# VH-VL binders against q0atu2, part 177

Target 1, 119 residues: q0atu2
Amino acid sequence: MLDKKARIRTSREYRNVFEKGKRLSGRFLIIYYVENALDNNRFGFITNKKIGMAVIRNRIKRQLRAIVREYQGQVKNKHDIVLVARAGIGKSSFEGMEKDYIAIMKKAGLFARNANKID

## First folded at step 8 (VH-VL)

Design tc77 (framework fv_dusigitumab)
Fold by ESMFold2-Fast, scan of step 8:
Structure tc77 (fold): chain C 119 residues (1-119), chain A 121 residues (1-121), chain B 111 residues (1-111)
Amino acid sequence: as target 1 above (119 residues)
Amino acid sequence: QVQLVQSGAEVKKPGASVKVSCKASGYTFTGYDINWVRQATGQGLEWMGWMNPYSGYTGYAQKFQGRVTMTRNTSISTAYMELSSLRSEDTAVYYCARDYSYYETSYFDYWGQGTTVTVSS
Amino acid sequence: QSVLTQPPSVSAAPGQKVTISCSGSSSNIGDNYVSWYQQLPGTAPKLLIYDNDKRPSGIPDRFSGSKSGTSATLGITGLQTGDEADYYCGTWDSSLSSEYVFGGGTKLTVL
């Protein structure tokens, strides 16, 4: 489970990432990301209403949190990263979302070169 | 700069199909979802559906389910909307629009110029 | 009919101010952010307001938005003849299926 400190929680913090961050799109995900002045990474998750009904949005959000948790050790430290679900994500598999996440994080230069996290 | 350029006007008979194109430029085509919206003469805007140009996945408004197909050709940055079994009430201007996600919503930040489709016997 | 309700028309003189209302329900405006689109005669719609009250680059501060409960309002001050247009509110609806819904449109006439 992602630690409370590793979550973006307020609308102000989300809007800061959208306004100051870089945007990169994957097949099922968009990420917005910016360096922070903290000792750790923070993640945000957005499944807006175009994705589908609440049950679908909640499932996608849980699956994305699980993916981020599994790969958090690969992410370069000191970043705020918001994952935004794209239209059609509800038709993807868990594995498909996982592969998309890895691909976009690599393209953004946010994954560490080794299995180790950056200290 | 961002532009969406649509194909020219079409005149069709009832029962025919029409395919409208929307060519994107000035941005990464696969990076933004595309929506289709129509407007009958003297009427308001009506949402038809979305298409994700990266995945090819689509979602259609219930009213158009079974008659509409949205596709794309990524090599030429072009989205398509095909409407079949045309009726006189399908006479409208058809718009493509780029979807932009900001915080907990999305909206249409750039629109094509529109394509007039007239269904006439 | 449209899912969101707007007055069909509003009018005022140059230099005056107008407000355009947009009424919905808990499944749309009540639970989401509202956008406004301006459609000048013979043209495609243009994004005017997003996220309830934010302006895209190039939109003058004469245009403002607000939302309270299940209703949204577009405000226009210092009216100019070039503001004559149809104005549409829009948002996502989460009731039975997720669809983008528009208001019926309001024709603004600057007399």
Scores: ipSAE 0.824, ipTM 0.919, lowest interface PAE 0.9, mean pLDDT 91
Fold by OpenDDE, second read of step 9:
Structure tc77 (fold): chain C 119 residues (1-119), chain A 121 residues (1-121), chain B 111 residues (1-111)
Amino acid sequence: as target 1 above (119 residues)
Amino acid sequence: QVQLVQSGAEVKKPGASVKVSCKASGYTFTGYDINWVRQATGQGLEWMGWMNPYSGYTGYAQKFQGRVTMTRNTSISTAYMELSSLRSEDTAVYYCARDYSYYETSYFDYWGQGTTVTVSS
Amino acid sequence: QSVLTQPPSVSAAPGQKVTISCSGSSSNIGDNYVSWYQQLPGTAPKLLIYDNDKRPSGIPDRFSGSKSGTSATLGITGLQTGDEADYYCGTWDSSLSSEYVFGGGTKLTVL
């Protein structure tokens, strides 16, 4: 599980990312990202009803958190990053989700240059 | 003023490779992705892929995966698109386009003038 | 064959209004902002509309865009002869891969 301090929790924090951050679309994910004034990164997750039933949405959130946790040490510091699950993600495999996350984070330039496991 | 200036027309034989250049000016080159789009004569626009000039990371359309390579030289603010194993169906005008992705925005706001690539025996 | 569907052609007399439709799916237009591009004969495409309904500087207000559900529409009022061109909608698609997709293009003829 992601550390408490690594999570975006409040509506205000989410709003800040949406209003001031950059947006990139991947296959299964949309990410919003903005620099923060902290020494750590924070992640948020959005799974709306377009994804499917609550059971599916919860599964997707769990999977996305696992992916983010796996690669969090390779992400550039001082960023708030919100992952928005796209409608098609419910039909994707975990590996597909992971691949899309890596791809979109690369596009955003959010991985450290010496990052591994992302090639 | 933002400008994308592409290299001149190319004539290639089937099986050969072509490398088109796109020189950017008027903005921070590493700050915006470069997309490549082609258009066969009398046909529509076809997206080929994107390249992040800062990281060098790329994303290619599945159709061109394994056959296209997008690179850049940051010292001269130039993007490159190389297409290998050319076939007649690759005959088209090839465009580079700047990708503006800021806030919720994502669109191609500036385009090169295009490079005609002709593949014929 | 294009992921986004446009009418192949539209026509109207000068001064009239025309609309160009762009039909997609939830994985593209449904999830992403739509852009429109104008391509005059023998020239490179030019950004006409972005973020569904916004005009870049220099684009007159007689050009408009809208989006509803999985469809987008380009509107042109006060049609001028100089508007004769091909128009393309475009957006990102998630169904195949993280790819940008264009409509098939619409040829606008000013009668």
Scores: ipSAE 0.018, ipTM 0.687, lowest interface PAE 7.2, mean pLDDT 90

Design tc78 (framework fv_dusigitumab)
Fold by OpenDDE, second read of step 9:
Structure tc78 (fold): chain C 119 residues (1-119), chain A 121 residues (1-121), chain B 111 residues (1-111)
Amino acid sequence: as target 1 above (119 residues)
Amino acid sequence: QVQLVQSGAEVKKPGASVKVSCKASGYTFTGYDINWVRQATGQGLEWMGWMNPYSGYTGYAQKFQGRVTMTRNTSISTAYMELSSLRSEDTAVYYCARDYSYYETSYFDYWGQGTTVTVSS
Amino acid sequence: QSVLTQPPSVSAAPGQKVTISCSGSSSNIGDNYVSWYQQLPGTAPKLLIYDNDKRPSGIPDRFSGSKSGTSATLGITGLQTGDEADYYCGTWDSSLSAGYVFGGGTKLTVL
């Protein structure tokens, strides 16, 4: 599980990312990201009813957390990053989500230069 | 005020390359993707790809893969679109457009004035 | 040829209402917000509607948008001669080759 220290947990924290951060759209995901004053990254996850029933939304969240956890060591430090799942993600495979995450994070320039699991 | 100003008209021979510029102003250049859209005479809009000015990463439409290169110079807030191996069918007006996205949406809220590229023997 | 399907042309007299349809699929309109663009003759496209039904500042309320299922509709009431233009719908497509897609465009003629 993603460490609690690495999670965006409050509505205020989410609002800060949405209001002050940059946004980029991928195939299945939209990310909002902003620098923080911490020594670690924090991740947030948002799903909405367009994705499907609650059971599906929860599944998607679990999958996204797994993906983020897998690549967290390769992400540039000092960022708050919110992942917003798009409606079509419910029909995507895990691999599809992973590829989209990698693509959008690359697009954002959020991977460290020495990252070796993203190619 | 947000503005995208493109370079002037180009005339090229088949097989040549063309590089169109798009200078942005009135906003943080690195904060928004730049998209390129072209329109042949009397035809519809055709999306070519996107470029993120911050990272320089791109995504191209499959049709243009291997033939288009989108770049930027952040110091002068300018995006570039280079299309190689030109053919007559590439004759069109080429637009740059700023990509605005929020939540699940993506749309082009500001457009350049367009650059006419003519490919002829 | 276009991923999104629009009628090639529509026409009406001044003061009347017109609607322009945009038909897509689940991977584009079904899953994503639709935008509409107006292109006056000899000019660059201009954003007319975003997020299915929202108007940018400066766009009069005569213009409206809606979305249902895999289709979107642009409505124009109180048609004016200045509305004569090409109109394009657009959205993100989440298919295998993800990217932005446009409709074929609709030419609106004011009679």
Scores: ipSAE 0.022, ipTM 0.684, lowest interface PAE 6.1, mean pLDDT 90
Fold by ESMFold2-Fast, scan of step 8:
Structure tc78 (fold): chain C 119 residues (1-119), chain A 121 residues (1-121), chain B 111 residues (1-111)
Amino acid sequence: as target 1 above (119 residues)
Amino acid sequence: QVQLVQSGAEVKKPGASVKVSCKASGYTFTGYDINWVRQATGQGLEWMGWMNPYSGYTGYAQKFQGRVTMTRNTSISTAYMELSSLRSEDTAVYYCARDYSYYETSYFDYWGQGTTVTVSS
Amino acid sequence: QSVLTQPPSVSAAPGQKVTISCSGSSSNIGDNYVSWYQQLPGTAPKLLIYDNDKRPSGIPDRFSGSKSGTSATLGITGLQTGDEADYYCGTWDSSLSAGYVFGGGTKLTVL
């Protein structure tokens, strides 16, 4: 799981990212992202009910948090980033979600040129 | 400006199939899921399913499972909904709608004009 | 039949206020955000309210939404004849046969 300071936690904070941020879509993920005034990145994770029942949504959230944590060091600092799962993500593999995350973050220009995978 | 333009009215015999198209413009077609909703004459809205135009993945309402197929052609930004084994009760206006997903919700922010499908002998 | 319950019709005079109710269960309205759609005669539905109480660009302030428990309401103040339409609530249902569900629709007549 991500450290508490690296998580978007309140509805107000989510709303700020959605209202002020940019939107970019991938195969299974949509990201909304905006620069913040903090010293660190924060991530939010949204699994809408259209994805499926709670067991599936909870699995997807867990897997997305693991992916984000794994690539944390590659993300340009000072951003609030919300990942929204798209319809069909429940049919994807973990590797498929990871590949989509990397592609969308690169397309958004959010991966730093000198960053490394955390572990 | 976002537009969804659907194909014209269809008249079909019972047992036939119908394929309705929905051409998207004014946005990145693969960036938003497409839903299909129908409405029988004088009746309410009935959800049929969703299609992710990037992945091609779909989910259908149980009522239509086995009879409906939702596809797309990304080169022409067009979504399709095909309904087979038509019965008179399938007579309805069929709508495509763009799915805006964010926060704990998704909703249909733009709708096509509708396609009337009449099933008669 | 509709999964969400709305009154079939409501009527009010120009300039008055009307509310339209939408009742569901814990697996739909109780668990999810509610949207409202306006359908003018002979036209496709149009998004009127999302996230229980938010308005898309171009929707005037006299339209409002709210949600409490397993019920939602659409409020319209300063009624105009151009508001005559069918109004539908909609939300996702998180039960085993999960999908989007609509209310049965409410026909608004402005007298």
Scores: ipSAE 0.748, ipTM 0.900, lowest interface PAE 1.1, mean pLDDT 91

Design tc79 (framework fv_dusigitumab)
Fold by OpenDDE, second read of step 9:
Structure tc79 (fold): chain C 119 residues (1-119), chain A 121 residues (1-121), chain B 111 residues (1-111)
Amino acid sequence: as target 1 above (119 residues)
Amino acid sequence: QVQLVQSGAEVKKPGASVKVSCKASGYTFTGYDINWVRQATGQGLEWMGWMNPYSGYTGYAQKFQGRVTMTRNTSISTAYMELSSLRSEDTAVYYCARDYSYYETSYFDYWGQGTTVTVSS
Amino acid sequence: QSVLTQPPSVSAAPGQKVTISCSGSSSNIGDNYVSWYQQLPGTAPKLLIYDNDKRPSGIPDRFSGSKSGTSATLGITGLQTGDEADYYCGTWDSSLSAHYVFGGGTKLTVL
């Protein structure tokens, strides 16, 4: 599980990312990202009702948190990043989600130059 | 400017199939889901399903399961909705609509002009 | 037959205020943001309100939305003849599988 300080937790924090951040769509994910004034990155996760029932949404959130945790050390510092699950993500494998996350984060230029395990 | 332009009116016999197109422009086609909604004459709006243009994944209303197929051609930013085994009750105006999703919300912010499909003997 | 319940019709004179209700359940309006769509005669629906109470650009502040519990309300003040249209509420429902649901629609007549 992600460290508490690495999580976007308040509505105000989420709103700030959505209003001031950039939006980029991937295959299964949409990311909103903005620079923060902190020394660490913060991640938020959104799975709206279009994804499916609560059990599905919770599973997706768990999987996305696992993916983000795996690569968090390779993400550029001082960013708030919100992951929004797109419709159909529930039909994707974990590997598919991971691949999409890597692809969209690369496109956003959010990985550090010396990042590994992202090829 | 975001635009969704649909194909022209169709007249079909019962038992036939119809395929309506929806060409998107003014935005990244693969970045937004497409929903299909129909409206029979004098009736309300009826949601049919969604299609993710990037992945091609779909979700259909239970009522249309097994009879509707939503696809896309990303090279021309066009979504398709095919309805088979047509019956008279399928006579309606069919709309495509762009799905804007963020945070916990999803709504249809742009709509096509509609395609009239008439099913009659 | 619609999952969301709207009054079939409402009417008022120009300049007056009207409200249109939208009643649902916990699995739809209760848990999800509500959108409203305006459909002028012979035209495609247009987004009027999103996220319960937000207006897209171009929508005048005469239009407002609110949500409480499992119900939503559309308000129109300073009613104009051009407001005569059908209005639909809509939201996602995840009771069985994720699907979008509309209200039955409300015909607004400007007297």
Scores: ipSAE 0.254, ipTM 0.826, lowest interface PAE 2.3, mean pLDDT 92
Fold by ESMFold2-Fast, scan of step 8:
Structure tc79 (fold): chain C 119 residues (1-119), chain A 121 residues (1-121), chain B 111 residues (1-111)
Amino acid sequence: as target 1 above (119 residues)
Amino acid sequence: QVQLVQSGAEVKKPGASVKVSCKASGYTFTGYDINWVRQATGQGLEWMGWMNPYSGYTGYAQKFQGRVTMTRNTSISTAYMELSSLRSEDTAVYYCARDYSYYETSYFDYWGQGTTVTVSS
Amino acid sequence: QSVLTQPPSVSAAPGQKVTISCSGSSSNIGDNYVSWYQQLPGTAPKLLIYDNDKRPSGIPDRFSGSKSGTSATLGITGLQTGDEADYYCGTWDSSLSAHYVFGGGTKLTVL
């Protein structure tokens, strides 16, 4: 799981990323991202109520954290990145979400061109 | 500047279908979900469903399930809402609205001007 | 019938203050953020408040929102004739098939 220092935890921190960050949309994911003054990356995960009931939202959140964790070493350092699930993500496969994440991170310039899953 | 422009008024007979369009401009069409909301004369707002223009996936209110279909054409940045088996009770103004996700919420930040649909003999 | 309960009408004089309530349940307002929409006569609704108490750019600070438990409130101070409109609260309902719900609307008359 992601270390506590690699997580965006407070509503103030989330709102800072939404207000200052760049927005880039994927098929099932939106990312908001901004450079931070820390020596590490931090990730946030948002599954709005429009995604579905709590069980579905919690499953999506866990799967997104797993995807981010597996690729964390390929992310350009010193960024706060918030992943927001879009309507319909609950109908996507895990592989579909992973593919969307890689594509959007590469498009944002936050990933190496040939990013691969890491252990 | 963000703008949603809807098709013109429609007059239909009971049992017919109507298809309302909503053309987006001023933003990346596939980047925001679209919701449809209707309002009968002198009555309140009623949510019909959402459509993700990137994926094409949809979710409909239970009341309209089986009668409503929401689609899009990304080449012309246009969303569509088709309602079939029309009844007099479907007489209303139909709105499209852009969905914006902020923190743990989602809200409708821009609305189309509305399309009046009248169902009568 | 609307899912969220609002008073059907409120009225006050220019310069006065009004409060519009919106009551729901644990599956909607109690578990979600509330938005408010203003609908001027003959026009489409427009976003007035989001995330319980946040204002979009261009909305003056005389409009405010709050939420407590399963109820939300819209406050309008310094009433102007241009505020005559219908006001709707709205939020997502956390049911099995998540859906957006609106209040029945409140007609504000500035007398």
Scores: ipSAE 0.762, ipTM 0.902, lowest interface PAE 1.1, mean pLDDT 90

Design tc8 (framework fv_dusigitumab)
Fold by ESMFold2-Fast, scan of step 8:
Structure tc8 (fold): chain C 119 residues (1-119), chain A 121 residues (1-121), chain B 111 residues (1-111)
Amino acid sequence: as target 1 above (119 residues)
Amino acid sequence: QVQLVQSGAEVKKPGASVKVSCKASGYTFTGYNINWVRQATGQGLEWMGWMNPYSGYTGYAQKFQGRVTMTRNTSISTAYMELSSLRSEDTAVYYCARDYSYYETSYFDYWGQGTTVTVSS
Amino acid sequence: QSVLTQPPSVSAAPGQKVTISCSGSSSNIGDNYVSWYQQLPGTAPKLLIYDNDKRPSGIPDRFSGSKSGTSATLGITGLQTGDEADYYCGTWDSSLSAEYVFGGGTKLTVL
């Protein structure tokens, strides 16, 4: 699991990301992301009732946290990122979710390999 | 202009570790990731991993996970790649390369001259 | 084995045209931009093409790139003896842990 300091925990913090952040949609995921003033990245996860029953939502949430944790070393520092699961994610494989996450994060320029472009 | 200058050739025994350096100049060191790529004699290019000089974050190829460590010293604009538990098949030229990545764009625009590492019994 | 497949060699005479293919899958070429690198004998690789079809400053327009589906192609027109080199395609692979992968390399000989 992600350590406590890498998690978005309060409603206020989630609201900040939604209000000030950028949005990108993938096949199974939507991300909202904004730079923070901290020394680290923080992640939030939203799996609502449109996904399915609680057991399915909890499975998806665990799998998304596992994916984020696996790739956290590649993520550009100083960002708050919220992952919102789309309704169709309940029918996805783990590999499908992972592929979608990687594609969105690359498109957002949020992987660490997308460090500042300086001439 | 942009330059990546690597440390000199190394000869190591099996089981030893080697640490190769890559000194950057001509640009803001923390603005670009550094990747490491190796090439055995007469063989193709093999990606080892990337290191972000700003954050210190790294990503390693699965093949090297547990044996490779990539670090940097920002005060001297130098990246390092340390490979442990050396085997004869680790004999190769090791390159550092600058990663020009922004959003969907990602490519290695400047390369070091290479460091020959020979592992012999 | 290389993740991306290239022919091991190609050859042509000066002034001719050649194409070098690079075949992958949906998780690499299908999802990502492709770069091409030129390696002259005894030297470090040099960026030749980026973002599928773009040239860095200093690369002549004789070199071109394209991508279709899960394959990419490097084209070289007006071949010169100085083009003798190994050519590598490269891209990110999203399937495992976002690794960068290279093709096996193609040795170009100008006869």
Scores: ipSAE 0.000, ipTM 0.549, lowest interface PAE 16.8, mean pLDDT 84

Design tc80 (framework fv_dusigitumab)
Fold by ESMFold2-Fast, scan of step 8:
Structure tc80 (fold): chain C 119 residues (1-119), chain A 121 residues (1-121), chain B 111 residues (1-111)
Amino acid sequence: as target 1 above (119 residues)
Amino acid sequence: QVQLVQSGAEVKKPGASVKVSCKASGYTFTGYDINWVRQATGQGLEWMGWMNPYSGYTGYAQKFQGRVTMTRNTSISTAYMELSSLRSEDTAVYYCARDYSYYETSYFDYWGQGTTVTVSS
Amino acid sequence: QSVLTQPPSVSAAPGQKVTISCSGSSSNIGDNYVSWYQQLPGTAPKLLIYDNDKRPSGIPDRFSGSKSGTSATLGITGLQTGDEADYYCGTWDSSLSAEVVFGGGTKLTVL
C-alpha cells in the first residue's frame, strides 16, 4: 500500500499541515493540504472517536489508504495531505468514500490530470 | 462577516411540503457543510442532517429519512431544506448552521436567523 | 427524550456564579468534544464554547467550559441580566452512527 516515505508519521508533521495548510470539506472527508519541500507526496489519516467503534475506525482507515493508493499517480507532487474522516463516514460505502475523495481532490486542484478511473 | 440569511415564515396545511432556503455570504460557500436543526415551540434543538455544498451529498437523521431533502444552488450560495408530508408535529423554527470541522473538532459556528413553519388546518 | 441530560432550569442573582451540567455516556461526551450554545429569547442559538473549553472570538472570559469523563459543565461567573437565556450542550454520538445530539436545554433565570 503506502510506503513509509509516503506517510505523515509524527505529531509535529500533522500539526504543520493543520496550521499552515488549506482546508476543504467533502461529505465524508476533510482534507488539509500544504506544499512540502520534499520530492514526494505524504498522506496522513485521522479517524477519531466521533466515527464509531475501533473496528469501524480501523476498517475506514484501511479503505481510505486503498483509495489514496489507487489515485496516487494523479496527485500533484510535493504535497502533504491529511485526510480526516467526518462523522457519518461509517454509514458510507467504499464507492461513496471513493467518490467523495475524487470530488474533494479535484476541487482542491490537487489532481494533475483527469483522475477518473479508466475502465 | 459570515452570514446565513433564511427565507420567511411559512404556513402550510397537513400533507403539504415546505422548502426553506439559507443564503450564505462572507465565506467560500463550498468549503463548509450546512446542517439543519429544528426547534418545536417550547422544545429543545433537534438535528435533521447535513449537506455538502461542493458535492451535493447529504446525510439525514433516521427520524427524517424519506421526508427530508437537502440541496443547494452554488451559483447563488444558497442551501435548501425541503420537508414533505407535513404534520402538525412539524410546526417548529428551522435553522441552518455552518459546520466548522477541524482535526477532531466539529461545531456550528454560525447560524441562520431561523424560519418559522406552522402546520395547521 | 434528549440523549444528553441537563437540569431544566437554574437561577441566581446578578454578580453570582452558576454552573450548568450536561451528562451523557461513553459513546457521546466520553469520546467526543462538547460545544455549548446560548439562545436568547426569540433568537437563534449562538456558539459559546467549543472543544470542551475554548471560547470563540467575542465571548467574554466569564463563560467557561470543562469536561470530565461522561459529563461536561458550563460555568458562568459575574452573572448579568443579559445572560438570561436557554443553554444547550451538544456533541457527537458514535452509537447513533455518529449523529449530532443535544441536551434538553437549561433555562437560566437571572433574579
Scores: ipSAE 0.014, ipTM 0.630, lowest interface PAE 7.5, mean pLDDT 85

Design tc9 (framework fv_dusigitumab)
Fold by ESMFold2-Fast, scan of step 8:
Structure tc9 (fold): chain C 119 residues (1-119), chain A 121 residues (1-121), chain B 111 residues (1-111)
Amino acid sequence: as target 1 above (119 residues)
Amino acid sequence: QVQLVQSGAEVKKPGASVKVSCKASGYTFTGYDINWVRQATGQGLEWMGWMDPYSGYTGYAQKFQGRVTMTRNTSISTAYMELSSLRSEDTAVYYCARDYSYYETSYFDYWGQGTTVTVSS
Amino acid sequence: QSVLTQPPSVSAAPGQKVTISCSGSSSNIGDNYVSWYQQLPGTAPKLLIYDNDKRPSGIPDRFSGSKSGTSATLGITGLQTGDEADYYCGTWDSSLSAEYVFGGGTKLTVL
């Protein structure tokens, strides 16, 4: 569902979101977001080295992609959004990450309607 | 304007504990991790750990595990670092620093002025 | 001992150019972005460079950074007496519980 057109791929594209975007922080996640000139949303995922070893960072990245994919239909169109995992995210449950994602996206005004799972 | 203001100098006896405070202003306190770094007299910078003010979660350098505790009080935007079982080698300037996550890394963009802790008998 | 290696001192005259090296390994500089911090005598460190080569607002363009492999360098052109300070490189180390590590510091003297 989250195909390559929906992913931020290059460091140049990531830096554009960081430099021009708004920043909002949640319990386990920080989002940076900016409106784009495309007709779709793009997502980026950053798990900084301070979180821990590669196996932990890769697990978190996979879980975040799954959460974003599940709620992609709720997100207002034409945005580049980067999710940055906070250092404490490794101690969170999947449900905790999901709840934080919903809360921060609602706070940012990026959900077009109440957040629900794909069904 | 982002500012981190630390508590004043402390003199402690060996075996005591010291608790240094770091009051943040000019930004959303819970949005940024706080790191603690120390510098012994005439020596370089040494990282002690990070504390997430939203969750209260922490990560400590192995060298300080068991002796350091990092906490916060979000109602007054203040971070704390408590070091126990003090030894003369803990004599240092202790800094708090704001952790800014940017792309694949993070760095310390604003620093407190430092708190001198002297451990002597 | 510091985890990252810097020369202990460097000196140059006003108006000259100087470079300060910082050497690490694959688990730190080789796998992460490098920051540089300036510490004037009697003051707290100040962020000078982040993400290998980026300057925060207020840092003049005569300060520059670069990275190649497991080494980073800080360049300072047009040296001024106010640049006398200790300079530290720093980065995350992906081994040993992902600790932040600093170089041993380089004392810059402007003669």
Scores: ipSAE 0.178, ipTM 0.761, lowest interface PAE 4.2, mean pLDDT 88

